# VH-VL binders against TBC1 domain family member 23 (TBC1D23): the designs that were tried, part 2

Target 1, 182 residues: TBC1 domain family member 23 (TBC1D23), of Gallus gallus (Chicken) (q5f415r38to219)
Amino acid sequence: QLPADLRAKVWKIALNVVGKGDSLASWDGCLDLPEQSIIHKDCQELIDRLSVPEDEKSVLLLDIESVITFYCKSRNVKYSSCLGWIHLLRPLVHLRLPRSDLYNCFYAIMNKYIPRDCFLKGRPFHLFRLLLQYHEPELCSFLDTKKMTPDSYALNWLGSLFSYYCSTEVTQAIWDGYLQQA

## First folded at step 6 (VH-VL; framework fv_praluzatamab)

Design q17 (from q0 with heavy chain D102S G104A)
Fold by ESMFold2-Fast, scan of step 6:
Structure q17 (fold): chain C 182 residues (1-182), chain A 121 residues (1-121), chain B 112 residues (1-112)
Amino acid sequence: as target 1 above (182 residues)
Amino acid sequence: QITLKESGPTLVKPTQTLTLTCTFSGFSLSTSGVGVGWIRQPPGKALEWLANIYWDDDKHYSPSLKSRLTITKDTSKNQVVLTITNVDPVDTATYYCARIRSYADYVFDYWGQGTLVTVSS
Amino acid sequence: DIVMTQSPLSLPVTPGEPASISCRSSQSLLHSLGYNYLYWYLQKPGQSPQLLIYLGSNRASGVPDRFSGSGSGTDFTLKISRVEAEDVGVYYCMQGTHWPYTFGQGTKLEIK
């Protein structure tokens, strides 16, 4: 398992975001999407679960809400809770990254790792499966017992990179292995 | 302002290697998320996707043609090169290169003019 | 591989009348990110394909508002509210949800 400071560095290297600029630098910062209340609610729920001083929560909340809002505006996509983006942000937020790095990592995950069809049947999916077996064998056994097809759970689980179903520590350990191999 | 242009031989003989170059302007393949793909169209037939290359050198190939295809890029020259080995007459087609706006979208938003390649003895 | 089936393959239309083209996929194109990675392209005679609609329903820059895309999952439709002479060409749907990316067989729109 990697120390927190080293994990942040390793993930930034694996996601190829080292040296990337601040994509939000010229953004007006307006949190005014039609679905903004849903974005705010989901972000607030994530922050409420963090073990950090109350003084730091407001900055983290603004950072993650800005990341989602800017992504939606810049990519012309509509936000919905069922997309699971909040769960993708959870392991990244625990790294305590600056907003620019948080956005760059989120963008890389969304644009390189999540949209790939080969995830479902390809080597990346099998690597995730093996890492999940290593860290959560009981959960793997449960999924096999329920006779869930890879397509049915992979779409939900890989869309969140296991963040929805696993603890932060387990999710980060899975991502450590996956990002180092992907 | 975004333009792409294909170049290469217009006639190749069966069993030879076909090399096509896409030269573009108005965008850079150093921009995160951006890619370039190759699509072909045999005379009177539908479009067929061949290969993609992205800003980070990630490559995707059509499975049926993978053993014959190589895609490379030179970011500093704004060029993407597609190589097809052991060509035969069924490879006769107009070959297009196109920009992939973002890896998240997969959309081919700007296309080159196309180059007709005839494979004949 | 995902099979993309277009209907009709030939579509003669009187100018000013509406036109509708269907595209059906052999598997759902709705991704876990909430998008249908479905695109519509127009290839005018002797020209390169040009993007009309991306992600199911979004018009590309410069595309007239008489063009609209709809649908989700396996059934998609491209509609032209009033066909103009310049709309003549072959329309292709394309899917990007499942690798390898695949195109429909094309629908030739002709003026009657």
Scores: ipSAE 0.000, ipTM 0.467, lowest interface PAE 14.1, mean pLDDT 78

Design q19 (from q0 with heavy chain R101Y D102T)
Fold by ESMFold2-Fast, scan of step 6:
Structure q19 (fold): chain C 182 residues (1-182), chain A 121 residues (1-121), chain B 112 residues (1-112)
Amino acid sequence: as target 1 above (182 residues)
Amino acid sequence: QITLKESGPTLVKPTQTLTLTCTFSGFSLSTSGVGVGWIRQPPGKALEWLANIYWDDDKHYSPSLKSRLTITKDTSKNQVVLTITNVDPVDTATYYCARIYTYGDYVFDYWGQGTLVTVSS
Amino acid sequence: DIVMTQSPLSLPVTPGEPASISCRSSQSLLHSLGYNYLYWYLQKPGQSPQLLIYLGSNRASGVPDRFSGSGSGTDFTLKISRVEAEDVGVYYCMQGTHWPYTFGQGTKLEIK
């Protein structure tokens, strides 16, 4: 529902990254983690799915690989494909942000909007529940009846903020509503 | 100002049921993301987690004590109650209640003053 | 249950010197979301515990910047860059990645 030309501005405001500096300015630029080959492969697979010119793909690949590598190094966190981080980058990559804004948005999403309780009891879980009830009340009722806890199906959905299971257009529409929760 | 305070008996006999109440202010268990937990500390020993209760009435218990523990809440009174059945002297400890705020990733960010419970004949 | 092991158990420190406390877990605390649900608490003499560090490395509100947490997986460290008199007490680590929550045995920091 957000006009396309306003989406990047609205998301940057919602994620509180407007006016932030380049977080990677002092980074050594080295892509040398033990798991770097897995990071590279996952980033390459994401870029290969984008319909952009071949010369632009190299720049985008370097940007997203740099974002993940710097995040891992700065936070002292090990990367694994099962974490689903690549899927969080997909909606952001479509906004064609500068690398510094891309990192700042990714960092904000990782630290504010991903479920932070090990049992999915954070704000994103509540919002997922509300969105599911609004759009798919029969499915929500069915899952409750079968006593299927959200962590049995929602961990990957919420960990990727729906980007793993939805098209970019659908994911961006969900994020529009989700980030405007005031 | 967030405050929590534990109340209950200071002396309980073996085999009896111990009931402790946590009364708090500055936050509500009607607020999404909020929880309260119970932790105990025997004299001179380490902290031991007992149970958590959350805004949605979800409950978690220490597996070794689960058969003896019940945690409940009264949201309108800002109270959480922990019940321990069949106490014995090893249950002698200072009992604390503490706040959980899942949206901030804070676990036990504010604690009550603690109440010492002695289990003795 | 996850076992949390702290070392040292007793840590005498000269005022103004750095202090370091280790916490090791029997299993990885790294959650699938990329976070270590590792917490550090300080219990000053005669007082209730207070939160110092959450998610391994983030300082709680009001905690001085001389305190820092680091580590991932099974090995974690709490550092105090320059110990002050008010830092005396017992330090506990706790894991919240796996049920049940478990605490370390505590490290008593004393001024020499």
Scores: ipSAE 0.000, ipTM 0.482, lowest interface PAE 14.8, mean pLDDT 79

Design q2 (from q0 with light chain L33Y)
Fold by ESMFold2-Fast, scan of step 6:
Structure q2 (fold): chain C 182 residues (1-182), chain A 121 residues (1-121), chain B 112 residues (1-112)
Amino acid sequence: as target 1 above (182 residues)
Amino acid sequence: QITLKESGPTLVKPTQTLTLTCTFSGFSLSTSGVGVGWIRQPPGKALEWLANIYWDDDKHYSPSLKSRLTITKDTSKNQVVLTITNVDPVDTATYYCARIRDYGDYVFDYWGQGTLVTVSS
Amino acid sequence: DIVMTQSPLSLPVTPGEPASISCRSSQSLLHSYGYNYLYWYLQKPGQSPQLLIYLGSNRASGVPDRFSGSGSGTDFTLKISRVEAEDVGVYYCMQGTHWPYTFGQGTKLEIK
């Protein structure tokens, strides 16, 4: 397992975001999407579940809401709670990354590590499932009940993984193994 | 405005290595999500995708040609280079480079003018 | 690999008449977010391909409203409501849902 103080460095290297710069520099800073209230609510719920000082909550909330809003605007994608993006942000938010690094890591996970059609059959997926089965066989058995369609299975499988465990420490430990082997 | 231009030899001999350079302006490969791909078209035939390179140096190759292809980038020069080893006459084609709008949607939204490469003795 | 099949391969059209090109994929191109990652390109004689339609039905910048894309899943259509002389060329569909990217064999549109 990876020491906590090295986790941010290792994940940034594994996700290839070291030196990528500020992808949000071109963004107007406006939180004005039609679905903004849903984005805000989901981000607030995530922050409320974190054991953080009250004075840190507004900064973290703004960071994750900015990440989601910019991703939606730049990708021309509509946000929906059922997409499970909050579960993918949770391990990253706990690392207390600068906003630009948070976006770059989120983007990498969304577009490289959760790719269309190759996620379920790719080596990263097989390695992740093998690690999960070795360390958490009960959770793996639960996930084996999911449908084998790329869209439904990939999104629901990841959502179930993060929702089921509920512990940031356990989720991060699983991702440590996955990212180090990918 | 976005512009791409291919350059390289117009005639190569069988068994040689072909090197093509794509020089572009109006965008940067330092921008998250952006990529550049290479597509070729043999005379009178359909388009065939060859390789992509992205802002983060992620590389994708056509499975049938992977052993012969190398794609690299120089972000500071706005250049992407494609190398094809051990060419034969079937590699005769017009070679295009094109911008990939974003990693997630695979749109080749702007194309270079193309460069015809003939493989002949 | 996803096979993209276009029909017809040759399409002679009288100027002012409508034209329709079909593109079929061997697997569904529908993504979980409701998008079909299907694209249409036009290659005019002696020119580079140019983007016409992206994500199934969206016109690219500068493309006349005579062009429209439709379809979902495995069956897609490109329609031209009134063919003009400048529309001559080879039309290609392309899929981006499944790796590797694949193109159809092309449809040559000619004026009769």
Scores: ipSAE 0.006, ipTM 0.476, lowest interface PAE 12.4, mean pLDDT 77

Design q26 (from q0 with light chain L55Y N58Y)
Fold by ESMFold2-Fast, scan of step 6:
Structure q26 (fold): chain C 182 residues (1-182), chain A 121 residues (1-121), chain B 112 residues (1-112)
Amino acid sequence: as target 1 above (182 residues)
Amino acid sequence: QITLKESGPTLVKPTQTLTLTCTFSGFSLSTSGVGVGWIRQPPGKALEWLANIYWDDDKHYSPSLKSRLTITKDTSKNQVVLTITNVDPVDTATYYCARIRDYGDYVFDYWGQGTLVTVSS
Amino acid sequence: DIVMTQSPLSLPVTPGEPASISCRSSQSLLHSLGYNYLYWYLQKPGQSPQLLIYYGSYRASGVPDRFSGSGSGTDFTLKISRVEAEDVGVYYCMQGTHWPYTFGQGTKLEIK
């Protein structure tokens, strides 16, 4: 329920990226990974689905492609569409952050909020259930009816912080609540 | 009580590698948002920022010195290590480590006592 | 790199009188979030620096209320309402809006 213009400020504070500099300032800007064509394609598909002026699309495309490319180079990780990173970027792109802030938020989510060990026991499991129930009670009831255990779907959902299965507006509302607690 | 203390050689020859260790207590680099930075001060001169390291191993370096600097941490030992390669007499300074409480909140709120490093042949 | 310029560089003050130090940045420090990432530090003789002011105007924990910071964008001021003997030292401003962090030249406050 946060106003759109306050959401960017709140999320930056919650992700502890306030005061961070431009991590890409010293990067050469080369989009030359072996899998670059796949990165470009996935980023283009995301931008094509956004309701933004055409003159802004090329800048946004370059920003998200740069974020993914720099993350892969700096972390020495190979990109694959099945990793779902595009779904994590979608809510962040709607905040219209400068590229440096977009990268810092993406990095914080990847390294702080997505569990590196993928253990789904304890408090994070409970928080996930509460947030899902509050924002998507129909979906929660459906999953219970089909005898889907949380660990059978939560790993994929946590890996995308719900962005794959929820609308942008719902995902942003869930992140508002989750980031305040995490 | 929060304390930081620098340790390392007090005299280094030109072209050698300088390694400084910051040992701290009263806080942990496992706490989100927390970091440690290194700042130096040549005798009679102003403070100069060198590098920061954060809880998530995020690192930032002074661009003019980046090729010579390496910052690392050992969270379990409460230590941060700064390495400077190919030292020159102009690197003679008192070296400080200092805590960053949270990314952009309290920057360098507690400092170590400093260690004077002289680079001389 | 952002250049931080302090004035005066030497500040003799009579005890009990007010003092003010100026800090100017070569680029705006005002972030889009509404913060000026400007910090003031005091280095007493023979001691390590200590944080006085963060975000341009907020006093750090334990800092006496005689210290105040003001300003926005490129012009900042540190004021001491009534200088005490223990306030002697070198004052530094630092910007944290852009990497690398940069310090001013320092202002040496001395008792007349």
Scores: ipSAE 0.000, ipTM 0.447, lowest interface PAE 17.4, mean pLDDT 77

Design q27 (from q0 with light chain L55W)
Fold by ESMFold2-Fast, scan of step 6:
Structure q27 (fold): chain C 182 residues (1-182), chain A 121 residues (1-121), chain B 112 residues (1-112)
Amino acid sequence: as target 1 above (182 residues)
Amino acid sequence: QITLKESGPTLVKPTQTLTLTCTFSGFSLSTSGVGVGWIRQPPGKALEWLANIYWDDDKHYSPSLKSRLTITKDTSKNQVVLTITNVDPVDTATYYCARIRDYGDYVFDYWGQGTLVTVSS
Amino acid sequence: DIVMTQSPLSLPVTPGEPASISCRSSQSLLHSLGYNYLYWYLQKPGQSPQLLIYWGSNRASGVPDRFSGSGSGTDFTLKISRVEAEDVGVYYCMQGTHWPYTFGQGTKLEIK
């Protein structure tokens, strides 16, 4: 329901990144991690799925690869495809943010909403579950009938904040509701 | 150079309110991801986490002490303040403030010298 | 609350010999992002705690390479390959995966 420009503003306020500096300004831009080829492949696959002009794809690819690489280097953490980080970037990329805002939003999501065990079993996860039931009741019903607890699918769901299983439009609507409540 | 220093009363009476100030230099709470936490250590006992405050004013409190704790910051003065209400002798401890390197990883990478607070009548 | 149990509580070591300290958590500390929020701190006599290891195995800035951390889930180990006099103090493990953050009871490393 939110126009794209208002959504960008609302999400930046909810993630508390308004007025934050460019964390990548002093970075040398070197894409040289041992797992860099995997990072590149995952970012390329995301960009290939986007409905953006072909001439814009190379810039977007560099931006998202830079975000992931800088996050890994600055946090001293190893990248793996199974972590689902690429799926968190999908809704953010659709907002057409400058690279600095893209990183700051990604960083806030990763460090404020994803890394805590209380997110897996606490109110934030339950709120996402309720919002997902509203938008994707068949998927939620299927998971419930298989007696899957939130814990049993936490990596796929929480690492992507439901982005992996939902369309961009639906995911953004879910995040709109969740971030406005957080 | 990153430094933190605790200040406040060294002796308080039971039922009073204890206010401790952490003054720091070499970093700012305007920096995304950065926080400051308070940890205490009763004489001869283990470390106990009390509260954290982050750049975005996000606050976390030890559940068992939450009703007695208030943490605030003044970013322009490089200060974080912890208030503990209704103190009793079991609150006697050395109180430390420490920098949290980044939100979500809980690394206390630089610590103040600590201030011993004795609660007695 | 998560209980962090350290062993041994007292560790007398001859200078130059290796030392090993264990830390066990009552629940898994492995996060879905693939790392353990497990930290090691050293408190030298009369001093504030100082960070040694973060995220189970990453050495903090300025920490000598004779210190190493290992483990995942519920069982963690801090190793010192060759103990020096300045390593004397109380070692604490801490977990940040589950609320509230909790510390172990401490291991006092002493020179024999």
Scores: ipSAE 0.006, ipTM 0.476, lowest interface PAE 12.1, mean pLDDT 77

Design q3 (from q0 with light chain L33W)
Fold by ESMFold2-Fast, scan of step 6:
Structure q3 (fold): chain C 182 residues (1-182), chain A 121 residues (1-121), chain B 112 residues (1-112)
Amino acid sequence: as target 1 above (182 residues)
Amino acid sequence: QITLKESGPTLVKPTQTLTLTCTFSGFSLSTSGVGVGWIRQPPGKALEWLANIYWDDDKHYSPSLKSRLTITKDTSKNQVVLTITNVDPVDTATYYCARIRDYGDYVFDYWGQGTLVTVSS
Amino acid sequence: DIVMTQSPLSLPVTPGEPASISCRSSQSLLHSWGYNYLYWYLQKPGQSPQLLIYLGSNRASGVPDRFSGSGSGTDFTLKISRVEAEDVGVYYCMQGTHWPYTFGQGTKLEIK
């Protein structure tokens, strides 16, 4: 298990965001997407569930809403709650990163570490299966017993890097192993 | 100054093996997220995807043609080679190679000029 | 395999007027990453195809702002706000969400 205070440094190195500039520096900060109310609601729900001081919640809310909004604007993609992006932000928020690092980590996960196609084969899927076996052996046994196809669970789980299905502590431990190997 | 160029025979007899080479400049297949694909177009018909190869040697083939296709790369020569076995007149087409980058964000952003291959006895 | 259906297949347009091409997929192209891996290409007469739009709605480098892509899931549209003579050619959509990659039949844009 990686010590908590080293996690931010290790993940930033693994995601190749050390030395990256502030991608949001030239952005006007406008939270004006047609789906902005949905983005705000999902971000608010995430922040409300966090065990952080009340006076820090407004800053964190603005940071994660800005990350999602800028990502949508810069990539010209529409936000939807069903995409599960909020769950990817959950373990990153616990690292207490500056907004620019938070965005760079989110971008790297979205574009480099979540497999686009054929993630059911190859090293990322094999590593995922091993890490899940280590942290959630009963769940692995259950899935094997039910003969669930990888498509029926791996798509959602890899798309959220386990954030949707696992506790923050378990998800962070899985990411520690995944990011160092993948 | 990104360029790709296809080369190979212009005339092939039925049942023979067709080998096409894509030579490129301005980018490298050692770069993460970069790949090269092959697309063909029979005269007057639509585009048809054949195969992709990526920086990490991951390969994908059109299922209908998979048994006949082999794609390989030589990273040091900036070349990608496509081989099609047991050619048939229906394989007559202009064959293109094209670049993929950023893990598939950009698919076929630069294309070669194409090479016309006629399969005839 | 995902079937890509374009409409219309032939599109005569008066110069300066808008043009619109539809592309429909037999399955959703929306990936869990939030992207539609949908691409638009233009093949001008006697030339190789060129990328116009990537990831559904992003304009490729050097492509004039009169071109725009929109849509999500199974329904996609390419729009040209003011058609110019140089826009003549065959337009293709392609999906990259699912293996194998599949192209539409092509839409031939002609000046009338």
Scores: ipSAE 0.000, ipTM 0.504, lowest interface PAE 11.7, mean pLDDT 80

Design q30 (from q0 with light chain S57E N58Y)
Fold by ESMFold2-Fast, scan of step 6:
Structure q30 (fold): chain C 182 residues (1-182), chain A 121 residues (1-121), chain B 112 residues (1-112)
Amino acid sequence: as target 1 above (182 residues)
Amino acid sequence: QITLKESGPTLVKPTQTLTLTCTFSGFSLSTSGVGVGWIRQPPGKALEWLANIYWDDDKHYSPSLKSRLTITKDTSKNQVVLTITNVDPVDTATYYCARIRDYGDYVFDYWGQGTLVTVSS
Amino acid sequence: DIVMTQSPLSLPVTPGEPASISCRSSQSLLHSLGYNYLYWYLQKPGQSPQLLIYLGEYRASGVPDRFSGSGSGTDFTLKISRVEAEDVGVYYCMQGTHWPYTFGQGTKLEIK
């Protein structure tokens, strides 16, 4: 597998965040959104599933909760579990990035590579391919050998994942948009 | 409504320091991803990028001019300031400031009206 | 620095006819996730530049659908499906993939 520090550097380059400063440096750290309890719960669930030493979990929890909270405050958007942001954060958390890099990568994904219109009407498989390359390179090689594109398997994987965490209506809207485009 | 406006001297002597201020409204440099850049255009010539500053005080400069350029921001005043030292007649140009809505993907979506600066003795 | 080369430099067009402007970069502008950091700007006579196309292919807010951008890597094209009188001005491409940002030399579109 690619070493964690090298993987982190490659992802930062790919997401165009090298040289960007610490967006949270001047933030007061207040975790006071109306939906803060939901943000905390989702972040806690992610951290509880990680194979990380118990003494490091509290720092990671604070980092990911800060990332989501600052993103919501700075972009004036509301958080909801069904948006699936926690699933995008999962691969990034495994990179063990400093909080500033974690935020910059998350921001790039949210605002450029997986915006709402692209996700519901377009094909976000380029992002999926990058995620698979770093987490399941053997699987990517196998699927390429069988002439299967990320589109052909990612649709099924996204549905299984979002069905578990999102309402039926939201999941159906995502699937309908993707299927009609395909 | 998003607006930007450049201000500063219209005539500067060679070797002096040129200071230009961009005052804007309708957005804030406290918003993540947002930045402001400076671009100049000598009379009858193409556009030339000079510098960017972002919400987190990250700064980028044109390498050919880096030793002469300083970009700063005052978030509370909605201002970005560009300073050019040791000006030369070749620095005569219309100077623009422009908004970066999001770093990397949506660049210079709104521009100021521009301010013509003549460098002459 | 990446050199951006536009052609033609002067483009006389009859109203209602299509127009096409090319922009070539000395190095690939393609980001690893499939995006090109290529921008098209229009500067009308006596006015500031205005953004037309971002990331090579997406229209900026308020830009008419007669404008389209295409291309990848080193070769990019701006197309106007039917030129109108208000489209006159100088068109610039700019790359933002690599520091420093660099502009093309500009293409002047004129009504003939």
Scores: ipSAE 0.000, ipTM 0.466, lowest interface PAE 15.5, mean pLDDT 77

Design q34 (from q0 with light chain T97Y H98E)
Fold by ESMFold2-Fast, scan of step 6:
Structure q34 (fold): chain C 182 residues (1-182), chain A 121 residues (1-121), chain B 112 residues (1-112)
Amino acid sequence: as target 1 above (182 residues)
Amino acid sequence: QITLKESGPTLVKPTQTLTLTCTFSGFSLSTSGVGVGWIRQPPGKALEWLANIYWDDDKHYSPSLKSRLTITKDTSKNQVVLTITNVDPVDTATYYCARIRDYGDYVFDYWGQGTLVTVSS
Amino acid sequence: DIVMTQSPLSLPVTPGEPASISCRSSQSLLHSLGYNYLYWYLQKPGQSPQLLIYLGSNRASGVPDRFSGSGSGTDFTLKISRVEAEDVGVYYCMQGYEWPYTFGQGTKLEIK
């Protein structure tokens, strides 16, 4: 598997964000959305679960809150906790990226890698099964013996790219394989 | 002011290669989230999407035409080029290029004037 | 491929009256993140298409407020509250949810 520090470099290449500009460079940095308190709470919850020095948490919190706020403002989309964006940010925040790279990676995941065709069977579903079997063969075997089809759990898991249901390490390993095939 | 303009031959013979150029102004393909697509419309028929190219050189093609299509860009010249090989009379259509921006929030928000290409012997 | 079906294909309207065009997709265009990848275009006679509505319900810049888009998932509607002479043309819906992008057959709006 990829070492943590090398993973950041590999994912930036896979998500095609190397050499991309800073989309937030001209943004005024105002955290003033009507739903800002919800964004702040969700981001704070994520940061509180990280094993990083306390003095670094405020910078990381501001970075992820800025990413979500700028995305909402630039896309004219309202934030809601049920959208699960915090779960997509979790493996990316663990890489300790600069804010511009964090945004570009988040944007790439949101627009290029989350399934857009909403089918339960097909390429994303098959790829999920292969990646799960490779990284978690015992869990895969257990689900098969309980007659749980991928359809019964994959739809919710695909929307979060597995980050909600798996540990950060497992999620990152799954993304390693997924992004290399995408 | 945002403008796009298609250029290329107006008459092409069957089996030849058709090359169309989209020249635009008022925006750049170096801007994140921006792309240009090609759409065609046979006389009296509906619109048909052909291909897209994006700021990061990501390319997408209509599956039914993919083997015949190539889309490229020259960011410094503000140009996107579509090539269609082995043309057939059914490829007779008005060809448009159009802008995509804000990472696909806006799809084809500004269109060129279109260029009519007739495929005939 | 996602199939887009428009109804009606021909829509004669008296000026000042409302008009409504339906667009149905063979599968849901609602992204898991809460927005519909559906677009409406108007092609006036002899002109290029122009964007009217993006992401299901958002009016493009310069588009009069008499135009509105609604719907979610597989059923979408474009409404014109009071049709004017300059609204004549062919209206197309398009899905941008997956490749290939696909258009409806078009609805020709004519003044009676």
Scores: ipSAE 0.006, ipTM 0.497, lowest interface PAE 10.4, mean pLDDT 79

